# VHH binders against Endo-1,4-beta-xylanase 2 (XYN2), part 3

Target 1, 142 residues: Endo-1,4-beta-xylanase 2 (XYN2), of Arabidopsis thaliana (Mouse-ear cress) (o80596r5to146)
Amino acid sequence: NIVMNGDFFAGIEPWYPNGCEAFVVSSDPFSSEVMSADSSSGGYVVVTNRKETWQGLEQDITTRVASGMNYTVSTCVGVSGPFNESAEVLSTVRLEHEDSPTEYLCIGKTYASRDKWVDLEGTFSISNMPDRVVLYLEGPAP

## First folded at step 18 (VHH)

Design j5 (from g5a, 22 letters changed)
Fold by OpenDDE, last read:
Structure j5 (fold): chain B 142 residues (1-142), chain A 118 residues (1-118)
Amino acid sequence: as target 1 above (142 residues)
Amino acid sequence: QGQLVESGGGLVQPGGSLRLSCADAGFTFDNYWMYWYRQAPGKERELVARIYYRGKTNYADFVKGRFTISRDNAKSTLYLQMNSLKPEDTAMYYCAKDYRSGSGFDYWGQGTRVTVSA
């Protein structure tokens, strides 16, 4: 498994917030901007105070991926906010290079209704290993 | 939405120093490539310095070791330390944030004016 701490039982690490705030919740309710979890059985992370759609919880998976391999990432996501339509949620792998522009791979997409958990599954493969590989979820506009 | 606000510009004599700041209303993260540009009167905007992957830096040829770009993530602030300033450095200096880390998707500040004159 390339994604660690999917149930958040032991805290948020190695997940970390990018440009936002995040905290672990061990039990419901469903009330925040974006919630993410690899597994809904143990707990979930609430992401708040996002400024951009691509800001949120992310995890460095550099040491757990290799070139030419196929990976599947499964997460449960939920969105809360004053919207009537379903919100698009993306799973993205960011490929950072030391001396070249960063690349972005959209590996999965789902639509989340307000205050409902939905599954988000994505797949990806990296041909040339970058210097850093980061998995994150992109949510609706704040 | 983010906002960049430059400050630190002013009038200085040749050989003087200035430290420009660019405050990022959003959180500054290492994966965001950031730039200083400048535009002199009657000239096109030109790149001054870049800070990119894990704090690596590049400078325009005219800098010649006089300027240093740096970033304080804790303060969400980008800096440009400018030493040994010359009259030809007179320009409006702009901060830019590439939120796609080198893809050219930039936020721009309003600029801070630097005037070097005896």
Scores: ipSAE 0.030, ipTM 0.472, lowest interface PAE 3.2, mean pLDDT 86
Fold by OpenDDE, last read:
Structure j5 (fold): chain B 142 residues (1-142), chain A 118 residues (1-118)
Amino acid sequence: as target 1 above (142 residues)
Amino acid sequence: QGQLVESGGGLVQPGGSLRLSCADAGFTFDNYWMYWYRQAPGKERELVARIYYRGKTNYADFVKGRFTISRDNAKSTLYLQMNSLKPEDTAMYYCAKDYRSGSGFDYWGQGTRVTVSA
């Protein structure tokens, strides 16, 4: 598995918030803007104080991926807030290079209704390994 | 989000040293790439150094081991230790924070002026 700590029982690492705040909850309920978890049962992470759609929980997966391999990433996501429409949630792999512009691969997409968990699955392959590979989720506009 | 504030600039003789600081008054600091840029009069702004959230560093060719970029995540502060300064290092120095890790800078400081002169 290229994604670590899906149940968050031992804390948030190696996940980390980018441009936002995040905290682990051991059990439901919904309590904030965006929540993230992998396919396993257990706790979840609440993401708050996002300023941009691309801000949220992310994980460095550089050392767990190789060139030419096909990967599938499965995540369970939820959105909370005062909205009536479904919210779009994306899974994105960011490819960071030392000497070239960063690339963004949208690997999966789902729509989440308020206060409901939904599955988000994505697939990707990298032809040339970058300096860093980061998986993160993009949520609705804050 | 918050404001970046540079400090530590000043007048120094060739061969001297300065330590620049960049205080981040915003939210989380430790997961972002930070940068030092400089702009000399009549020249374009150029990269001086960058530091990744995990501590990896990269420097412009003109640095040649004279400068060291570092960060104190507990203090949300970025540093640039500048040794063996040369007149051509005279510039306004800016710190920048990239929330998207390479897709563009969301924050720039107002800059701190460094003047190297005999």
Scores: ipSAE 0.017, ipTM 0.381, lowest interface PAE 5.0, mean pLDDT 85
Fold by ESMFold2, fold request of step 23:
Structure j5 (fold): chain B 142 residues (1-142), chain A 118 residues (1-118)
Amino acid sequence: as target 1 above (142 residues)
Amino acid sequence: QGQLVESGGGLVQPGGSLRLSCADAGFTFDNYWMYWYRQAPGKERELVARIYYRGKTNYADFVKGRFTISRDNAKSTLYLQMNSLKPEDTAMYYCAKDYRSGSGFDYWGQGTRVTVSA
């Protein structure tokens, strides 16, 4: 799992929002949930004010990848709002080049339902190292 | 809030050289696309050079062969080496940074003045 800070223990870094708002919420800080809550002090990030499906959290992974290697991305996602049905969530890697168009790899897909966390897994490899490699999550239409 | 501070400007004779610096107090300097822009009095701001976070460079046509952009990630500092300076290079020089490739719009420095005059 190449993702850094996937449990958001130290805040949002190295994740950052792209064209939207984001904030960290700690898990159950004042909750009285009846289920066993013996996990760490991690949290999750809420993303709001998205205007396009591709707007969401991003992470620059350029220094952590190399050409010719296979990588796996694993994270948990959920959706909220007035949804009655499942929503498509994508994991995408974009490859930025100085003198050519950005290349997009859809590396994983899942369907998230209201109030449930689902795993989003994906794999990818890079043939030629670009100038920047960015992992990002795409959500349903805003 | 911007954390970029330019320095190294001054008065120089035509044909001379000058090195500008741009210090970034930010945590994530290595992840930025970095830029130099300039603005002469009464003119629009124009791109001079940019450097990708891994060190690849791109230059405006009017400075090719004379200016060199570079970065030192350990010092969180961007540089512009200016050689063979001409009076038309007289301007305020600004550094900028952007996470999102090519925008240059998110953060600007205060600028440093370069004057090329006999």
Scores: ipSAE 0.000, ipTM 0.133, lowest interface PAE 14.9, mean pLDDT 70
Fold by ESMFold2, last read:
Structure j5 (fold): chain B 142 residues (1-142), chain A 118 residues (1-118)
Amino acid sequence: as target 1 above (142 residues)
Amino acid sequence: QGQLVESGGGLVQPGGSLRLSCADAGFTFDNYWMYWYRQAPGKERELVARIYYRGKTNYADFVKGRFTISRDNAKSTLYLQMNSLKPEDTAMYYCAKDYRSGSGFDYWGQGTRVTVSA
């Protein structure tokens, strides 16, 4: 598991929000919000104010990956809000290049229901090392 | 949540200079490609300059050598230094950011007007 601080015992770092807000500790559920944590209330992060499905927590994993190797990513996710049915949650790796378009690898997906934690697992490999490798979580439509 | 606010526009004579600013109230400013666009009345919006999250810059041919894009990650602010201004540079100037770098644009400011006239 290449994810650092996947249980959030040390707060949010190295995770950071992308186009949204995030905080450690409890908060009120809101429509289209995605939570990523273990089952401990002190060990999870709440993501709010998303405007797009791909907005959520990110982690720069550039220094922890190399080309030609296989990686497994595991984390625990949940959703809250006015859902009565499963919501799709994705893990995606983006490969950023300074002078060319960003590549996106959808490496895993799961379906989360209201107030229920589920595992999100995925695997990937990189053929040629880009300038930056970012793992991020995508949630349901906000 | 990604609201961009442009400032620094105004009236300037040909050959003059202006420095535009774009404040980003959003999160993780240093992770974005940042852009300046402009639009004259009745014309299409066109790219002026962009800056990669690690600092590499690109400029449209019409502004090359006259404008400099820069960013201050500590202040979450994007800048456009505009020198040797021409009447053709008269336009509304917008900053933008794109979380998906190199694809569609996700966030735009309201713009700041630049007028270059004798």
Scores: ipSAE 0.000, ipTM 0.202, lowest interface PAE 12.6, mean pLDDT 70
Fold by OpenDDE, look of step 18:
Structure j5 (fold): chain B 142 residues (1-142), chain A 118 residues (1-118)
Amino acid sequence: as target 1 above (142 residues)
Amino acid sequence: QGQLVESGGGLVQPGGSLRLSCADAGFTFDNYWMYWYRQAPGKERELVARIYYRGKTNYADFVKGRFTISRDNAKSTLYLQMNSLKPEDTAMYYCAKDYRSGSGFDYWGQGTRVTVSA
């Protein structure tokens, strides 16, 4: 498994918030701006104080991926806020290079209705290993 | 959230030197691209230099070896050593942090003014 700590029982690590705040909820009901959880999780992470759609929970998966391999990433996502329509949520792999521009692979897309969990699944392959590989989710505009 | 604060600007004569600093009060500099931009009066903001988290650097063509971008991750501080300054280097200098995950957005400081004049 290339994604670690999907159930968040051991805290938030190795996930980390990028440009936002995040905290683990073990078993409470759906109530936050953006929530992220692995498909095998009983708990979830609440992401708040986002300023941009791309800000949210990330995980460095560099050491767990190899060139030429095909990977599938599955996650459950939810959104909350003062909206009635569904919000787009993307699963993205960021490929960071020391000597070249960063690449972004959108590996999956879903639409989340308010206060409902939905599955988000995507696949990706890397031809040449970059310096960092980061998995993250893009949510609705704050 | 993150706040960038520039310092070190001032008035210098042509050929002089300045060292700009940028402190991040909110987030670590680790694992991010950091940038220096500048904006001269009546001109568009332009890239001066950038540094990768592992130390790789790039510079604008006008720099021509006169400036050096560096960072101290332990101090969460970005630097721009500016040597051989010219009048055309007069500008507001901004520090930026790349949080990008697809949007192209950067976080900016308020800037520090550099004036090069005889």
Scores: ipSAE 0.030, ipTM 0.452, lowest interface PAE 4.4, mean pLDDT 85

Design j6 (from g5a with T28I W105F)
Fold by ESMFold2, fold request of step 23:
Structure j6 (fold): chain B 142 residues (1-142), chain A 118 residues (1-118)
Amino acid sequence: as target 1 above (142 residues)
Amino acid sequence: EVQLVESGGGVVQPGGSLRLSCAASGFIFDNYWMYWYRQAAGIERELIASIYYRGKTNYVDSVKGRFTISRDNSENTMYLQMNSLRAEDTGLYYCAKDYRSGSGFDYWGQGTLVTVSS
């Protein structure tokens, strides 16, 4: 799993919001620097004030990937709000080039509903290294 | 309709053991963090243990090593095994469903009373 801090044990870094607001909430009220944590548990981030489906948390992974290697993304997601049915959540990698259009790889998809967490998993590989590689999460329509 | 029903409380001597149960219904138990809280007389409820849907557990220092939280997803039931009980463990014990906001939990049972006395 290439995702750093996917359980948000150490706060939001290296994740950052893109065009939205975010704050950390511990799903384990005992969270502290001295408590041990498996990678599968910890806090979570609430993302608000999204105006587009692609606005959410992202993470620059350029220095952590290389061409010709296979990578797995794994994290947990949930949704809140007035939804009556499942909401689609995607993990996407964008490949930014200096003088070419940005490429987008959809690497994982899941459906989340109110009051439960689901796994979002996917794999990807890069054939030619771009200038930047950014992993981001896409949520349902605002 | 979410329901949480605590049971297993009682009167026990110091050093004794009790096993509390929390029967859950009205939601998909397997997918949620579950919690035990206790409330001593005149004190606000305090979180004492939590368990993740994938098995991770956490405890406050005062109960670590004495209490064990567990779950049986086939029975939709969470447990709290309480060993080496002390007088300060006396209180009402509540189970609670997952913390998904900055303000706290949205469902509590009536609690089960644990009394530790000579």
Scores: ipSAE 0.000, ipTM 0.110, lowest interface PAE 17.2, mean pLDDT 68
Fold by OpenDDE, last read:
Structure j6 (fold): chain B 142 residues (1-142), chain A 118 residues (1-118)
Amino acid sequence: as target 1 above (142 residues)
Amino acid sequence: EVQLVESGGGVVQPGGSLRLSCAASGFIFDNYWMYWYRQAAGIERELIASIYYRGKTNYVDSVKGRFTISRDNSENTMYLQMNSLRAEDTGLYYCAKDYRSGSGFDYWGQGTLVTVSS
């Protein structure tokens, strides 16, 4: 598994918020815009104060991936907010290179109904190993 | 909210110097390439310099040897040291951050005006 700390039992690390706020919750109440967790039992992270769809929880997975390999990333996501329809949630891998523009790969897509957990699965492979490989989730427009 | 705020522009004579600053917020600054663009009156906006989080820099030929792009990741600030300024350097200078690969979408500031005139 290339994704670490899916149950957030030991805190938020190695996940970190980008351009927003995030905190770990040990119970299961839905109380914020975007929540991320592993499908297994445990805690979850609430992401708040997002201003852009791409702002949210990220994880550096550089040391856990190699070129030429196929990877599957599975996360459990939930969305809350003032919407009646399902909200789009994406999983994206950012590949950072010093000799070429940064690549943004959308590896998975799902639609989350209000205050319900859904699985988000994505797949990707890397041809040339970049300097950094970062996984993050994109939520609905704030 | 992503914010890019340029400053440091002004009026200088040919051969003069200016130092532009770009204050960034709303994202992890050292996770991204940062860019300087400029736009002269009646001309399309052009990329002039870029800087990687590890310090690698790129310049267009027209500014090589005269301009220096740098960044302070601890302050979320990017700089453009402009020396030996020429009349053709006149324009609005923009700080930029990319968003998607190949999308053409970038975040921009409001720009800072650089005027080089005798």
Scores: ipSAE 0.741, ipTM 0.871, lowest interface PAE 0.7, mean pLDDT 91
Fold by ESMFold2, last read:
Structure j6 (fold): chain B 142 residues (1-142), chain A 118 residues (1-118)
Amino acid sequence: as target 1 above (142 residues)
Amino acid sequence: EVQLVESGGGVVQPGGSLRLSCAASGFIFDNYWMYWYRQAAGIERELIASIYYRGKTNYVDSVKGRFTISRDNSENTMYLQMNSLRAEDTGLYYCAKDYRSGSGFDYWGQGTLVTVSS
């Protein structure tokens, strides 16, 4: 699993929010629009104030990947709110290049419902190493 | 079978505008990032713009402010609005869909030719 700090034992680092707000909860009640990197239920991060589906937690993984290698990403996610329908959650890697547009790899997709944590798993490889590799989680429409 | 069909290319004077279309079939269009590439004669294709299935966009510096990528998921179609065209924009324009997770594929259309006459 390429993800660091997936149980949030030491706070949020190296994760950081992108265009949203995030805070760590060390105890285990499920809460509104929660995005979590693992299923331990000992700690999780609540993501709020999203304006777009792609806004969520990010982690820079540039130093931990190389071209030509296969990687597995595994996280645990949940969604809370008044609706009972399932909500789409994505795991995405973006490849930032100095001289070209950012490339996006959709490496995992799942559907989460209120009141349960769901595994979000995927694999990826990189054919040509970019300047920066960022893993991020995307939630349902705000 | 994945099919991508570009259209809307043509001959235009410098400073003019064109709108390119990419009609997609054979995959769930809504699930993928889509891209526009261009290729001048004898040169490798270059990525110029991308659009996330829920609307986030990115552009290379040479087209920022002049080109606008968009998509209509209900019509399975992506667009490239090209304004303030320059001779350097002449080339064959391709649409492409995202990598498949774990496979490293890109899929391409046949291209549509844009000629900006000096």
Scores: ipSAE 0.000, ipTM 0.217, lowest interface PAE 13.2, mean pLDDT 70
Fold by ESMFold2, last read:
Structure j6 (fold): chain B 142 residues (1-142), chain A 118 residues (1-118)
Amino acid sequence: as target 1 above (142 residues)
Amino acid sequence: EVQLVESGGGVVQPGGSLRLSCAASGFIFDNYWMYWYRQAAGIERELIASIYYRGKTNYVDSVKGRFTISRDNSENTMYLQMNSLRAEDTGLYYCAKDYRSGSGFDYWGQGTLVTVSS
């Protein structure tokens, strides 16, 4: 698993929002990112103010990948709001090049419902190393 | 939400100079390619310059050597310095955030008008 801080134990970094708002919520009622020292805890990030399906959290993984290697990405996702039953969530890697347009690889897909956390797994490999590799999540239509 | 606001357009004589600005908000500016496009009357928007987050720049041949794209990541602002302006540079200038074919990654500002005439 090449994702750093995939359970958000240490807050949002190195994740950051793209075209949206994000904040961290502790999953332990007696713990926060700062307050608890001895409890086993983790958190999650709430993404809001999305206007497009691809707006959400992303993470630069350039220094953690190399060409010719196979990678598996695993994250835990859920959805909130006035959703009926399930919502499609995608994991996408974009490959940024200096000399050509950005490439986009859809590496995984899952369906999430309102009160359940679901694993989202994806796999990929890179033939030629780009200048920047960014992992991001695409959520349901706002 | 993503917002791009261009400014600095105006009326100039041939051979003159203008500096355009693009104020960006709603995304992490220093992680993205940024672009300047122009649209002359009756023509589709055309890419004229781009700048990478590490400062690499590209230009279409018609503006190379005359225009300079730059960015200030601390102010979330991109610039286009236009020198030696010609009548064919007249048009509406847009800044844009990176493009993903077949996706919703196309963001444009409102544009700023540049008119080169005597």
Scores: ipSAE 0.000, ipTM 0.144, lowest interface PAE 14.9, mean pLDDT 68
Fold by OpenDDE, fold request of step 23:
Structure j6 (fold): chain B 142 residues (1-142), chain A 118 residues (1-118)
Amino acid sequence: as target 1 above (142 residues)
Amino acid sequence: EVQLVESGGGVVQPGGSLRLSCAASGFIFDNYWMYWYRQAAGIERELIASIYYRGKTNYVDSVKGRFTISRDNSENTMYLQMNSLRAEDTGLYYCAKDYRSGSGFDYWGQGTLVTVSS
């Protein structure tokens, strides 16, 4: 498994927020705009104070991926807010290179209805190993 | 929100020096390439320098040997030391962060004006 701590049982690490706030909770999952969880039996992370779609929870997966391999990333996501229609949620892998521009790969997409959990699955492969590989979820426009 | 605030612009004589700063917020600064662009009057905006989170730098030929891009990750600040300034260096200088690859979309500050004039 290239994604660690999907159930957030031991806290948020190694996940971290980028440009926003995030915290682990065990009660009402829809108290904030964006939530991520691997299982309903464990904890989940609430992501708040996003100002951009790409701001959210990230995880560095560099040491757990290799070139030429196919990977699948699965997560459960939920979105809350003043919207009546489904909100788009993306899985994105950022590939950081010293000698080339950063690559942003959208590896998965789903649509989440208000205050409902939905599965998000993404797949990707890397041809040339970058300096850093970061997985993050992109939510709807704040 | 992403904030990029440039400062340090001003009027200098040819051969003079100037140091620009870019204060960044709204993202993990030390995870991204950062860029300096400039736009002279009547000319399209051009990339002039970039710096990797690990410190690698790139420059366009017109500024090589004269400009130095650097960053202080502890302060979330990027710098552009400009030496041996020329009249053709006059323009609005922008700090930038990319958003997505291939889109051409970047985050920009409002810019800081550099005027090189005798």
Scores: ipSAE 0.749, ipTM 0.873, lowest interface PAE 0.7, mean pLDDT 91
Fold by OpenDDE, last read:
Structure j6 (fold): chain B 142 residues (1-142), chain A 118 residues (1-118)
Amino acid sequence: as target 1 above (142 residues)
Amino acid sequence: EVQLVESGGGVVQPGGSLRLSCAASGFIFDNYWMYWYRQAAGIERELIASIYYRGKTNYVDSVKGRFTISRDNSENTMYLQMNSLRAEDTGLYYCAKDYRSGSGFDYWGQGTLVTVSS
């Protein structure tokens, strides 16, 4: 598994918020804008105070990926907010290069109904290893 | 909210120097390339310098040897030291962060005006 601490049992690390706030919750009140969890465990992370769709929880997975390999990333996501039908949630991998522009790969997409958990699965492969590989989730417009 | 706030612009004579600053917030600063753009009157905005989080820098030929881009990741601040300024350096200078690959869109500040005039 290239994604560490998917169940958030030991806290939020190595996940970290980018441009927003995040905290681990053990109980399940569906009361936050964006939540991420491993469906096989009880803990989840609440992401709040987002201003951009790409702001959210990230994880550096550089040391756990290699070129030429195929990877699958699975997460369970939930969205709360002032929307009627469904909200788009993406899984994205950012590839940072010293000698080329940063790449943003959308590896998975799902639509989440309000206050319901939904699975998000993504797949990707890297041709040339970048300096950093960062996985993050993109939520609906705040 | 992503914020990029440029400062340090002003009026200088040819041959003079200025140091621009860009205060960044709303994202993890050291996760991204950062850029300086400028726009002269009647001319399309142009990229002039870029800096990687590890310090790699790039410059367009027109500013190479005169301008130095740098960053302080601990302060979420990027700088542009401009020496040997010329009249053609006059313009509005923008701090920028990229958004998506191939999107052509960057986050911009309001810019800081640099005027080089005798």
Scores: ipSAE 0.747, ipTM 0.871, lowest interface PAE 0.7, mean pLDDT 91
Fold by ESMFold2, fold request of step 23:
Structure j6 (fold): chain B 142 residues (1-142), chain A 118 residues (1-118)
Amino acid sequence: as target 1 above (142 residues)
Amino acid sequence: EVQLVESGGGVVQPGGSLRLSCAASGFIFDNYWMYWYRQAAGIERELIASIYYRGKTNYVDSVKGRFTISRDNSENTMYLQMNSLRAEDTGLYYCAKDYRSGSGFDYWGQGTLVTVSS
């Protein structure tokens, strides 16, 4: 599992919000749209003020990956708010290149409901090391 | 079962325009990031443009301002409008989708040839 700090024991780092607001909660239930890498017994992060589906928590994993290796991402996610159907949550890796457009790999997808945490698992490998490798979670439309 | 079919290539004068199409089938088009690559002789295929499933676009510097990528999810089709073409744009153009992490895309179309007279 390539994810660091998946239970948020050390606060939010190395996770950071992208175009949204985020904070760590140790025990409280749903208050808004919530995304977590691993919500075991440690804690979770609440993500709010998203304007686009791709805005959410991300983690720069550039120093922890190498080309030609296989990686597994495993996280737990949940969603709060009113909806009649489950909300789609994606796990995505983006490969940022200095000289070319960013490439995006959809590595996992699940559907989260307002009342429960679900597992989100995916696998990936990198054939050509980019300048940055960023793992991020995408939520439903705001 | 995944199929990508490029069309719209041809021979064009420098400064001219072409519109490429990529017809997709065998997957849920709306769920995938889509890409255009091109391949000149002796070079690996290079990414030139991408479009997120929710509309954001990205381009390499050499085509920015000249090429426009777009998609029509109701027809499972992606487009590349190429304007102000130059000799360096000559090559075989491929569309691609995200399929497997890190290996490069394993699903390509057959390509459509664009020739800009040198």
Scores: ipSAE 0.006, ipTM 0.212, lowest interface PAE 13.0, mean pLDDT 69

